VH-VL binders against Peptidoglycan synthesis regulatory protein ReoY 2 (reoY2). Designs and how they scored, part 21

Target 1, 183 residues: Peptidoglycan synthesis regulatory protein ReoY 2 (reoY2), of Halalkalibacterium halodurans (q9k656)
Amino acid sequence: MGKWVSVAEKRQFLKWFLTQQLKRKDAKRILEYLLQHYHLLEQVMFTEEIRGRERTLVISTLQSDEPGFAFYLYRRKIEDPIRALGELQANPADPIYLILHFHGKAQNHQYLQMLDSESREYIKRFKQFQAYKEETDSLIEAVLIENEKKMLLQQIDEALDLKDERRFKDLVKKLQELDRRSS
Below, E stands for the ipSAE of ESMFold2; O stands for the ipSAE of OpenDDE; V2 stands for 0.75 times the mean of E and O plus 0.25 times the DockQ between their complexes.

## First folded at step 6 (VH-VL)

Design z7 (from z5 with heavy chain Y52S S53Y N57S, light chain Y91R; framework fv_ogalvibart)
Fold by ESMFold2-Fast, scan of step 6:
Structure z7 (fold): chain C 183 residues (1-183), chain A 122 residues (1-122), chain B 107 residues (1-107)
Amino acid sequence: as target 1 above (183 residues)
Amino acid sequence: QVQLVESGGGVVQPGRSLRLSCAASGFTFSSNYMHWVRQAPGKGLEWVAVISYDGSSTDYADSVTGRFTISRDNSKNTLYLQMNSLRAEDTAVYYCATDKYSGSYYGEFDYWGQGTLVTVSS
Amino acid sequence: DIQMTQSPSTLSASVGDRVTITCRASQSISSYLAWFQQKPGKAPKLLIYDASSLESGVPSRFSGSGSGTEFTLTISSLQPDDFATYYCQQRSNWPLTFGQGTKVEIK
């Protein structure tokens, strides 16, 4: 079922977010303004997607590799937080979409619960993709180890056929080392 | 017919505790944000506390933070205000009030109870 | 905190008079202002929300106007039932704050 996000819940999260170090210090003023204006805060919707026709604020902490601040309004991109604040003050009744970038976002249960349905699906897909990539990488490594073992076994057979005791001993040692790594 | 009935007020000494109750009827209590607003004798109105429809979120005026606790029991359609470490300046009529819109904290008080008087004096 | 200042503190009027009450905010609150009526010994009653929107069941003689920092409540033709104290309240900024009240009494 969908969850209604209360102003108090948004306020608690944004107060925590402001304890983090922001890339753009002036962006803090916008969040403080929203915290102090509960009707505006009620219009805030947390999202992971820039909305082309709606007002979208993007604010990032120092740990994020995303830009520190951007304000999108249809075809316009405003990079000055003070100008963005002026626009919010001029049009207080319009919805405000908020994208926050910070370390550990995908594992932050409180933040995920506040996201709109589209953003929750994006995060879910991202987690699924990451899990798939890790599983795929592990399978590739396992295949490479098995291929190396098969090659070593073939070379051991050849050494036996040639009665090369020294090479046989070296290859057996390599096979034992590979078996240890895969244990 | 929306009805809010406060109770629990009385005379208490400074430093003691008191718990107020607000019994709600005539609307879907579990869908509404609820507030406490107080008024000192002969003075104006002061907002005290708010609680979300499901009780998961609360907020308080700076003057009562750390001393007062707002809570609710949706199964009994009742709102509470636990007041600890009472001071003379807490003397007031306490009103419970509904927020005009369900599921949100607008700060629009469309329905009020009759009020209950709390007097903190030595 | 946003300070709300009402004027006058007390107003004497007669039935049929046009009454005007002013409310000033210490900073801009756009249109996020409500007006309440309170009679002695009674709870406040919402009259106007969002500066100019008349609450359901409130007589049309009540009207609100203004935006930013200056707001006005007008009673076009005062009735006996209108002698009360009136409060403005802002919901633009945290915490919610009220004006000190304007008492409308019989001349």
Scores: ipSAE 0.006, ipTM 0.460, lowest interface PAE 14.4, mean pLDDT 82

## First folded at step 7 (VH-VL; framework fv_pimurutamab)

Design c1 (from x4 with heavy chain V50I; at its last look DockQ between E and O 0.02; V2 from the best seeds 0.00; counts 0 for: pae E 10.6 > 2, placed apart)
Fold by ESMFold2, look of step 7:
Order: sequence, then structure tokens, then C-alpha cells
Structure c1 (fold): chain C 183 residues (1-183), chain A 121 residues (1-121), chain B 107 residues (1-107)
Amino acid sequence: as target 1 above (183 residues)
Amino acid sequence: EVQLVESGGGLVQPGGSLRLSCAASGFTVSSNYVHWVRQAPGKGLEWLGIIYRDDSTDYGNEFTSRFTISRDNAKNSLYLQMNSLRAEDTAVYYCATDKYSGSWYGEFDYWGQGTMVTVSS
Amino acid sequence: EIVLTQSPATLSLSPGERATLSCRASQSVSSYIHWYQQKPGQAPRLLIKDASNRATGIPARFSGSGSGTDFTLTISSLEPEDFAVYYCQQYSNWPLTFGGGTKVEIK
């Protein structure tokens, strides 16, 4: 039950991940290779951090906003999955850090349990940021609507003071439309 | 020299349980991958499951609910616990290892002699 | 689950003849196929690894070929000890699966 992730758990999750379409089709060959070589799969560590002195694979599904594929190898970035596979085959004993991007990652508790502690904290901060952004956007919209209502009411008062019947009717119609939007 | 010896087979009634043993010598079961495979009389081979070095397991789909693979590192042995046995479980049961393959799982270099399980009224 | 279909089920030949055994997968397994030989009362013996690589101690008369879905085991000139049952096995996907076998018997 701890933070340890078994080979069987890694295999099961990667099989699930492969049911989705990848942004880079060739990248699935890398995951298939790992699934067939359990000594390598034992070395796979799920993370959200690019490890500058380590091998880090980044693989994304079509539903993700992230880049489709990248492989980071000590001060170098490889964007060709076939070349990346060659590097894994040539250096089978080294740790393999794996970043996966897919729809709903931040809400996927099964996946989050497999991440290291630093990556889980990053996802928690991201979830909090998204919640505040949604709340802030809603507040901004409400303020904009209320300011437009205040403007219209002031103009209606002016039209009444000047006995401008046509302008009054036009402004009331616009206020009614704004009230419909805000309800 | 690598050896695998299965034991614990016998006659059992449908619905019964049986625990098979696989005694290993010439390698350590704690550092290797060992599988269970069976063969019904006159039929082909059927993969049952694997125990990994970290004690996690995978099974064939039909066996996940009824069979459990475990090991005892002190005795250098593996076990197959079979429950709710059916007539179609009648077979020779083998343990097999891929201990020398490096990265190529499912390359069964070493097999035991097998132990016969008969499920019959 | 990947189904392996072996043909023919039985191959009746004389010593010295060439044997050709087929294994066909229900979906691509790349080159992730092993071949085994089994004699009555014995456990299987690994013959060919990864479609084409002979296992240690296997005579040169045994060879394997194929990729994707179609695989072949060839015995160039049958010896008396080669009359046995032969199985293919895939390791591309879990669960591991075996073919139904081809029995090579003496005519």
C-alpha cells in the first residue's frame, strides 16, 4: 500500500494508456518495448519533472495540450522516437523517468498514486490554480455585467429627465436583454 | 545446475482446492522470474501466470479469481494455490523460468518435470 | 488475447525430409515468437527465440523465420529424434499464449 509501484501496476497502467491515440504514433513503440522487457519496466519511474542528469521520456495523447514526444538525455533533447528507442536499447541499465500527458491527469487518483512526492505536490498546486482561475473568471464576468447594468440605468434616468421617449424605450429593451443574460 | 521440481499434484473432487509446490535449485527465486504453465492430457500448453522479483503477479484471464502464485524465499520455492477446481483444470502443471534471458521475458529455458492434477468425481 | 494457429495439425514425413511448420497470429506480434519441441512424457524444450535465433545447443537443421502474423519453423533434414510436437509461443502481449501444436510423425 505504500509509495512502491509494482511491475504489475506499471504494466497495467501503460496498457491502459496505450488504448488512447498518441500525438506521435511512433512513440507507442517505446512503451511496447518497455512492456516486453521487465528489467527495464522495473526501472521506470513516473514523474512530472524533467530530470536533467537522467533519461526522461515525455509522451502525450491526442487529448492533451502538451507536446507529443520528447526524450531528454543529459544536456540533450531528442524529438525523434526512433532515435530515443535506440538510446534506451543501448543503455538498458539506467533509470527511465516517464512523464505521461493525457486528458484528466490532474483528477486521476490512480495515476497520482504512482507519482513521486514532488510530482504529486506539483499536481496539487496545478489543481488549486485551475480552481482559482475558474473562480476569478466568473467574478470578472459578473463585474462586467453589473457595470453595464449601472451604465444603462444611468442612461435611463437621463432619458426620463429629458422626456426622451424613444431613447428610454431603446435603453429599457437593452436592459431587459442584459437581465436575461445574467439570469 | 538449474533444476525445478513440481510437487503436490493428485486426485481432487470438483470444487476442491490444491496447493502445488515448485522447488528451485541452482538459482534464487527471489531474484528471478518464474511462471506456471499447464497442459491438459493430449492438449497444448496454457500460461497461467508469473511472479515477478518484486512479488507482484500477473495471471491469465481465466485464472485471476481462482489461482494465486506466491513464493517462500527461505525455502527457495514457489506455490500455486488453486481453488474451486473444475474438470477442465485436469492437467500437468509446470513451473518454468526465464532466468538467463536478461530482458526477454517468456523465454522458458528451464522447466520442471511437471505434476499431474486430476479433477474428477 | 492473441490466438496462435498452427498448421498443419499433423505432419507425416520420413527421416531426411524437410519439415515446414506454420504459426499464424491473430494480430501482429512483430518478431516476438518462440518455438518449443516436446516429446511424450517430457517438458517442452526451447528451440528458437525471437522468431529466428536458435537457443543454445540446438542443431543447425532447425531454423525459424517470419514477422508480423506469419511464422515458420523449418527442419532442413529430419532426424529420428525430431519426431515430436512443436509449439509456437508469443510474448508480445500478456497473457502469454501458445499455439495448438504441430505433431511431426514418421510416415
Scores: ipSAE 0.007, ipTM 0.530, lowest interface PAE 10.6, mean pLDDT 83
Fold by OpenDDE, look of step 7:
Structure c1 (fold): chain C 183 residues (1-183), chain A 121 residues (1-121), chain B 107 residues (1-107)
Amino acid sequence: as target 1 above (183 residues)
Amino acid sequence: EVQLVESGGGLVQPGGSLRLSCAASGFTVSSNYVHWVRQAPGKGLEWLGIIYRDDSTDYGNEFTSRFTISRDNAKNSLYLQMNSLRAEDTAVYYCATDKYSGSWYGEFDYWGQGTMVTVSS
Amino acid sequence: EIVLTQSPATLSLSPGERATLSCRASQSVSSYIHWYQQKPGQAPRLLIKDASNRATGIPARFSGSGSGTDFTLTISSLEPEDFAVYYCQQYSNWPLTFGGGTKVEIK
């Protein structure tokens, strides 16, 4: 079960979210409607999962990689925000689950505090995954740099063997530059 | 130029059925929100229903059981099927739409000239 | 449904006079109100959008104001072609609804 969140907190956050550029401009109307109707806002639950038995709104900002809008209604996907709004208006007493996608979501403390426990765990795992990915990328880069260094060193040795002073100097400069970039 | 042309109106007896057509030009009906609105003689405007871009529909509360809106994309046309007609259904019937294809602002920018339906014994 | 009440039902004025038309909503509709003009034998024409924005091609003498439940359409100086019926319409809630209309007639 989700953490209880006050209507005031929901309102504040959604007002902020509305200042963001939405991929689907028409989705703004839904959020505005929720903000104008206290009884609906009370029924809004923030989540990160789509569950088949729950009415779920998905709204994304322009900076998100996710689709701009979707409304899941009892295993039916509605992609028209106006149609979705009509559904909400027709059934104002039913719970509304809201998934928001925006840049920095995983680091947004206000948003994380409004999420249910399962969704928070999901975000936590996602953050961990991103951290591992970043580490892996860094390791790959390090290996590439090391290989490049090895190649330069070999070439330097060759230049020395051939008594090619000009080539030697050029290669040493390249190595020094590589060292600077890797620091 | 955007144009809507209603047709199919006429005289019908109470309890009868009638199907109105709205032929659109200058835009694709499936890309916009299209509505039916009627106006009884000497009376105001009454919203009947809407067909959404996903082909779903909504109606005024009193029309849900008797009226059906549908669309034929190939003909770029809208339809209003009216059943169990009553004297109070006598009106000019309009189809109307927003000028925006990707957004909806609840406005009727374009109207047909309407088709008259008279329900009388 | 949201009920829109327009007043007065009929407004008798002379050319050059100021016309003020009212539209009251049974509940708040924010600014989600449009105004239409309808002349005899014609379809309605969109006049004002979202309470205060003139539609394309609408003369400057037409203006709209209001928010929440009370809205006003103003014609600063009536022209002969302005004598018509005016309707307000809300799209805040389903179903969409129109006001009963105000007839602006020549005195």
Scores: ipSAE 0.021, ipTM 0.613, lowest interface PAE 4.5, mean pLDDT 90
ESMFold2 (binder alone), look of step 7: mean pLDDT 90; pTM 0.921

Design c2 (from x4 with heavy chain D55K, light chain Y91R; at its last look DockQ between E and O 0.01; V2 from the best seeds 0.00; counts 0 for: pae E 6.2 > 2, placed apart)
Fold by OpenDDE, look of step 7:
Structure c2 (fold): chain C 183 residues (1-183), chain A 121 residues (1-121), chain B 107 residues (1-107)
Amino acid sequence: as target 1 above (183 residues)
Amino acid sequence: EVQLVESGGGLVQPGGSLRLSCAASGFTVSSNYVHWVRQAPGKGLEWLGVIYRDKSTDYGNEFTSRFTISRDNAKNSLYLQMNSLRAEDTAVYYCATDKYSGSWYGEFDYWGQGTMVTVSS
Amino acid sequence: EIVLTQSPATLSLSPGERATLSCRASQSVSSYIHWYQQKPGQAPRLLIKDASNRATGIPARFSGSGSGTDFTLTISSLEPEDFAVYYCQQRSNWPLTFGGGTKVEIK
């Protein structure tokens, strides 16, 4: 279940979020409405998962690869922020689950503190995955560099065997450049 | 294959109106973000606006009052209504879209060939 | 709005040479910069996505780098078909904006 978060914390975070550039500009109206209506803000819970029985808002900044706006209601997807806002206004006592996508989400301590336990775990796993991916990419790059070095060294040996001084010098320069890039 | 084809360009007098069309194929316009971008002769690219899946729109600040983007899902087409045209609106007008439906990368993967609009007395 | 300044305005080079194009943003855009190529009489073509990711079908000689406010498009060895105008574009803030372009022309 969701972690209890004070209205003050929610307000503070959403105010910050509203300073960001939203992918759907008209979604701003929803967030502003939440901030202006305490009883609705009390019902807001931050999450990372869409659950079929929960009213869930998804809002993304422009600096996100995710869709700009979605509202999930009774297994229906509403993509009109105005319509979504109308539903929230009509049913102010019902819980509101809010998924926010923005750059640096996984490293945003304020956001992470507001998430439910399941969502925090999800973010944690995602972060770990990103770390592993980065490590893997780095390893791949290292292997590629090593292979290139090996090739250059072989070519250098060939140049030496053929007493090709010009080629030798050029290859050595390439090797030195490669070393600089890999350092 | 994704294809965008602009049409409706031509010569118009200052103060006049013109409606451009963008016919899409290979994808559904209602399932993606579709943009209008223009380029004055010998000049750079200028973003005009975008239409979202729910048919809502956003524009560059200077175009909001004169330009309107709309869509006809049945025709799988996009439109740019231009009013109160000025000489500085003379340009090639492109429609462009992202590669992936359901995702937004703010990139223009597919472009039409453009349609030329000339505003002159 | 975010202003993207590209430099140089014109770059004169010979085939086989290395081309380095700059795009500077008036404020940080993180890595949310795309690069386009436009040849005369044609629509732009996406080259690089999000600063450093080569678009599908783009030759390996094209590469992008940078973050924050300074970005670079590099063509390692110019081919005859590479002589064109190149634009950067940001997706960090509304409205979306393009740079003024750099024309790579044959020397």
Scores: ipSAE 0.691, ipTM 0.860, lowest interface PAE 0.8, mean pLDDT 92
Fold by ESMFold2, look of step 7:
Structure c2 (fold): chain C 183 residues (1-183), chain A 121 residues (1-121), chain B 107 residues (1-107)
Amino acid sequence: as target 1 above (183 residues)
Amino acid sequence: EVQLVESGGGLVQPGGSLRLSCAASGFTVSSNYVHWVRQAPGKGLEWLGVIYRDKSTDYGNEFTSRFTISRDNAKNSLYLQMNSLRAEDTAVYYCATDKYSGSWYGEFDYWGQGTMVTVSS
Amino acid sequence: EIVLTQSPATLSLSPGERATLSCRASQSVSSYIHWYQQKPGQAPRLLIKDASNRATGIPARFSGSGSGTDFTLTISSLEPEDFAVYYCQQRSNWPLTFGGGTKVEIK
């Protein structure tokens, strides 16, 4: 159930994906089999959700934190790519849900456009959350810098009043460093 | 019975364009994976590209910019549009597919008779 | 791109003899090799699919074997109609590629 993706788009992307090193190298055989059996490739649906009542393949590159291979069928988990391939061969007309994990997924527009709408929105919301967290942290740092600057200016005034030349020079140097950091 | 008939070949000048046709009978082109393959005189076979059931296409690297494969389901026909033709494009051009009732494994079990394209001044 | 090297380029034999044609791939193609026959003025004809499976209507004298990088087409006893050019083709990787051909001719 997701958006329609052409066989040519699936083939082009999977050929690119196979240039990457997989965590489970024997999982390469499954993707190669799909590429050579267009009737199966027609049934491939890219997703980010394991479909417990459907067939779901999970394949990861070496640079991913995710498990290298899993095949989910009727709430079973099959970790042997050869057994998974046998099921695909036996049921060529059923949907094949495919989860790919690789470096740069969130920035890969071709992949994002091939995902079902729910998975695509999840990735977009995750990116938005990370951006908000970084923005919030940056704002907090700016406030802390502003407060430190106000404190330094007060201490500089005190050093001038007391004619403390050494302290004045030390504080001015700290203020200059703080101004450079905030620029 | 399954048949493929190419047409539209002929003499064309370098830099010119030509559109080849592939008329199918005995099967539906929209239910198959149909390819174009060429053979220069006295030479071997060269894969040009494929049109999938959903009308998307893949090409050999050297043909992506100059050749376009299309399909007319109502006429049960395929087309190869060739632009910016060169002398090395001189060849017999075939359309080919697997058999209608069988497996789909990228084999070419049905071929047309071919149509000759000559690119010469 | 996978290069297929066929040998010999020409095989000169008499009717009744056994023909053995070789196809070597530049990298593993598993069993994804097809064989074609082409007679002068005709389109290629599929003989063997996926290394060893005879296509419909192909006589039993044609057989294929091999896996990985080395493949063989065997014609157990040549008939007059078997003198032609034979091509191997791989479907393991895009783009699809053909071998250079082996011409089987009358000695």
Scores: ipSAE 0.072, ipTM 0.607, lowest interface PAE 6.2, mean pLDDT 84
ESMFold2 (binder alone), look of step 7: mean pLDDT 90; pTM 0.929

Design c3 (from x4 with heavy chain N32Y V50I S103D; at its last look DockQ between E and O 0.01; V2 from the best seeds 0.00; counts 0 for: pae E 5.9 > 2, placed apart)
Fold by ESMFold2, look of step 7:
Structure c3 (fold): chain C 183 residues (1-183), chain A 121 residues (1-121), chain B 107 residues (1-107)
Amino acid sequence: as target 1 above (183 residues)
Amino acid sequence: EVQLVESGGGLVQPGGSLRLSCAASGFTVSSYYVHWVRQAPGKGLEWLGIIYRDDSTDYGNEFTSRFTISRDNAKNSLYLQMNSLRAEDTAVYYCATDKYSGDWYGEFDYWGQGTMVTVSS
Amino acid sequence: EIVLTQSPATLSLSPGERATLSCRASQSVSSYIHWYQQKPGQAPRLLIKDASNRATGIPARFSGSGSGTDFTLTISSLEPEDFAVYYCQQYSNWPLTFGGGTKVEIK
């Protein structure tokens, strides 16, 4: 069983989240309402999974690639924050699942500690995938640089053979630039 | 009948400490939100903080380092621990219940009679 | 934190007169304003919740209005028991804050 997330912890984090600009500005009203109505805030559960049997809010900041707002209720998708607020008020004792999309989520310890264990594992796997992608791109770049160096060295040898001083100096400068980029 | 009774006020020297009690009757204190509010003589009302049902707390900015709210569910009571008291902390201290009423919160329907704290040399 | 400015500080009126009390917030609080009445030696009493909704047992002569930053408490015809101090309180943002009060006193 995991640690309980207190109302005070939820409030502190949501106040921080609201310092950022939202993709859907009127969704700010939902979060402000939760902050003022702590009987609803008590029912907030942070997650990364849409809960088809229960209510799920999705809210995103400008920096995120995700959609700005959605509310899922059983099989409905509501894209109007005001309608979504009405549905939350109608069932104040039921869980409110909240998915937040913002820059730096995978490194935000406060947020990660509020998630359930399966949502934390999902974010961990996504972070590892991004690291693998970056490593692969770096290997491809190294191969391309090595091929360009071989070409430049051949051209330098040709310039030396032909006694072309100007071309030699130009090619050496290009090689120095390439070495700088690969360091 | 819902009732709140504060106690533990009195005279204390600057820099001292005092613990106030708020005894609840007619309701279970752990089922509601309870706040502390104070009023200096001849002055207005000042919110101090709240204790949530899960025992977590929030405070006004001036009080976060010096005041602590706690609850004893077995005694159906709350406490306000005040440390590093200053002359400007002289006030009547109230506890007030915040009973959930559906559409609203932060409304203080029931107040205690208050307990007076005087901070003076 | 949100500052609530109440005006006037003192309102001197006679029984039967209309009282109009103002509360202005330093930023929008939507309709998240409550009003309280406090008589000497007593704890405050809730009058109006959410800017316009009378609390249980509050006489119809009390009414509230406003939204955003500007709020008004109106007492349509003052009774002797209405001479007291009135406070507005916001719950839009943490920490909760009160206005400085308007004292309604007998002229």
Scores: ipSAE 0.103, ipTM 0.631, lowest interface PAE 5.9, mean pLDDT 85
Fold by OpenDDE, look of step 7:
Structure c3 (fold): chain C 183 residues (1-183), chain A 121 residues (1-121), chain B 107 residues (1-107)
Amino acid sequence: as target 1 above (183 residues)
Amino acid sequence: EVQLVESGGGLVQPGGSLRLSCAASGFTVSSYYVHWVRQAPGKGLEWLGIIYRDDSTDYGNEFTSRFTISRDNAKNSLYLQMNSLRAEDTAVYYCATDKYSGDWYGEFDYWGQGTMVTVSS
Amino acid sequence: EIVLTQSPATLSLSPGERATLSCRASQSVSSYIHWYQQKPGQAPRLLIKDASNRATGIPARFSGSGSGTDFTLTISSLEPEDFAVYYCQQYSNWPLTFGGGTKVEIK
């Protein structure tokens, strides 16, 4: 079940979204149609999940990794925006679920406020996952750098013990470079 | 060069059936939205129906029960099956399409020459 | 369906004169309307796209304007080859519909 959102809020957001470059150009027509018809816009609910019992539009910007367009009509998947538009026009009173993919979606406060509770939780979990992944990657990198430093230091010690000036200089150079990269 | 060529028109009695063909060249019909439009003698244009890229179809409300649009990708052709023909179905029948593949802007950029269908007893 | 009413039905003018053709929609179609020219024995030819954009190869003397329900096709100075029937067509709603046409004839 979608969160109630005013038509004004929907309109404002969709107008903004239409300023984005869509992966499927002809999908723009659907959004324009929704904006043109108040009664249809009232039926629009923003979501992040595809449910088999719901008519669901999926529209993506060019920068998204998701498919540019899909319309899930219950158990049918329609990939033609014009066909989808025809269905919407034929059944204007039925609910419309809308999934939008665009850069910064997870951080877009306006979009998040329009989502149903389940979808918001989904986005929240996704953000958490991204944060953990980033942290983990950073930790791994740090450990690798530290290990490399330890190895270089050991080698430097060896070079000193052997009075190998050439090797010593080379190793010190490498260590300095590593320090610069890790800063 | 993009071309559409309609054929199959002729004289038919009321209640009869006729199948029109639209042969496309210079483009792949399956990649475009293709329409049928007719024009009665001395009258305006009337949209009959569309076949979508996913092979589904839509029709004007008055044609859904009598007319059927289909496509043969191998022949790069469209068809209009007309059943239960009436005198008022007498017209030149055109196939038309948008010039853009994958995008639809609601226009008809390319038209065939049309084929005349006469329904008369 | 959306009904498009064109006026006048017939427009009698001389070469060099300005032609103004009207198309009125029964409900708003935004700018989702096209204009076509048709000469006797020929298929229609696209003139104007989305109310105001000339199609490829269309002379500058043809122009379109309007939004919502009222649209206008203007021919600034009629050439002999411009005497024909003109149709407007909307694609805002299914089914697609055409206007009844305006015949521009020589006076």
Scores: ipSAE 0.025, ipTM 0.608, lowest interface PAE 5.6, mean pLDDT 89
ESMFold2 (binder alone), look of step 7: mean pLDDT 89; pTM 0.907

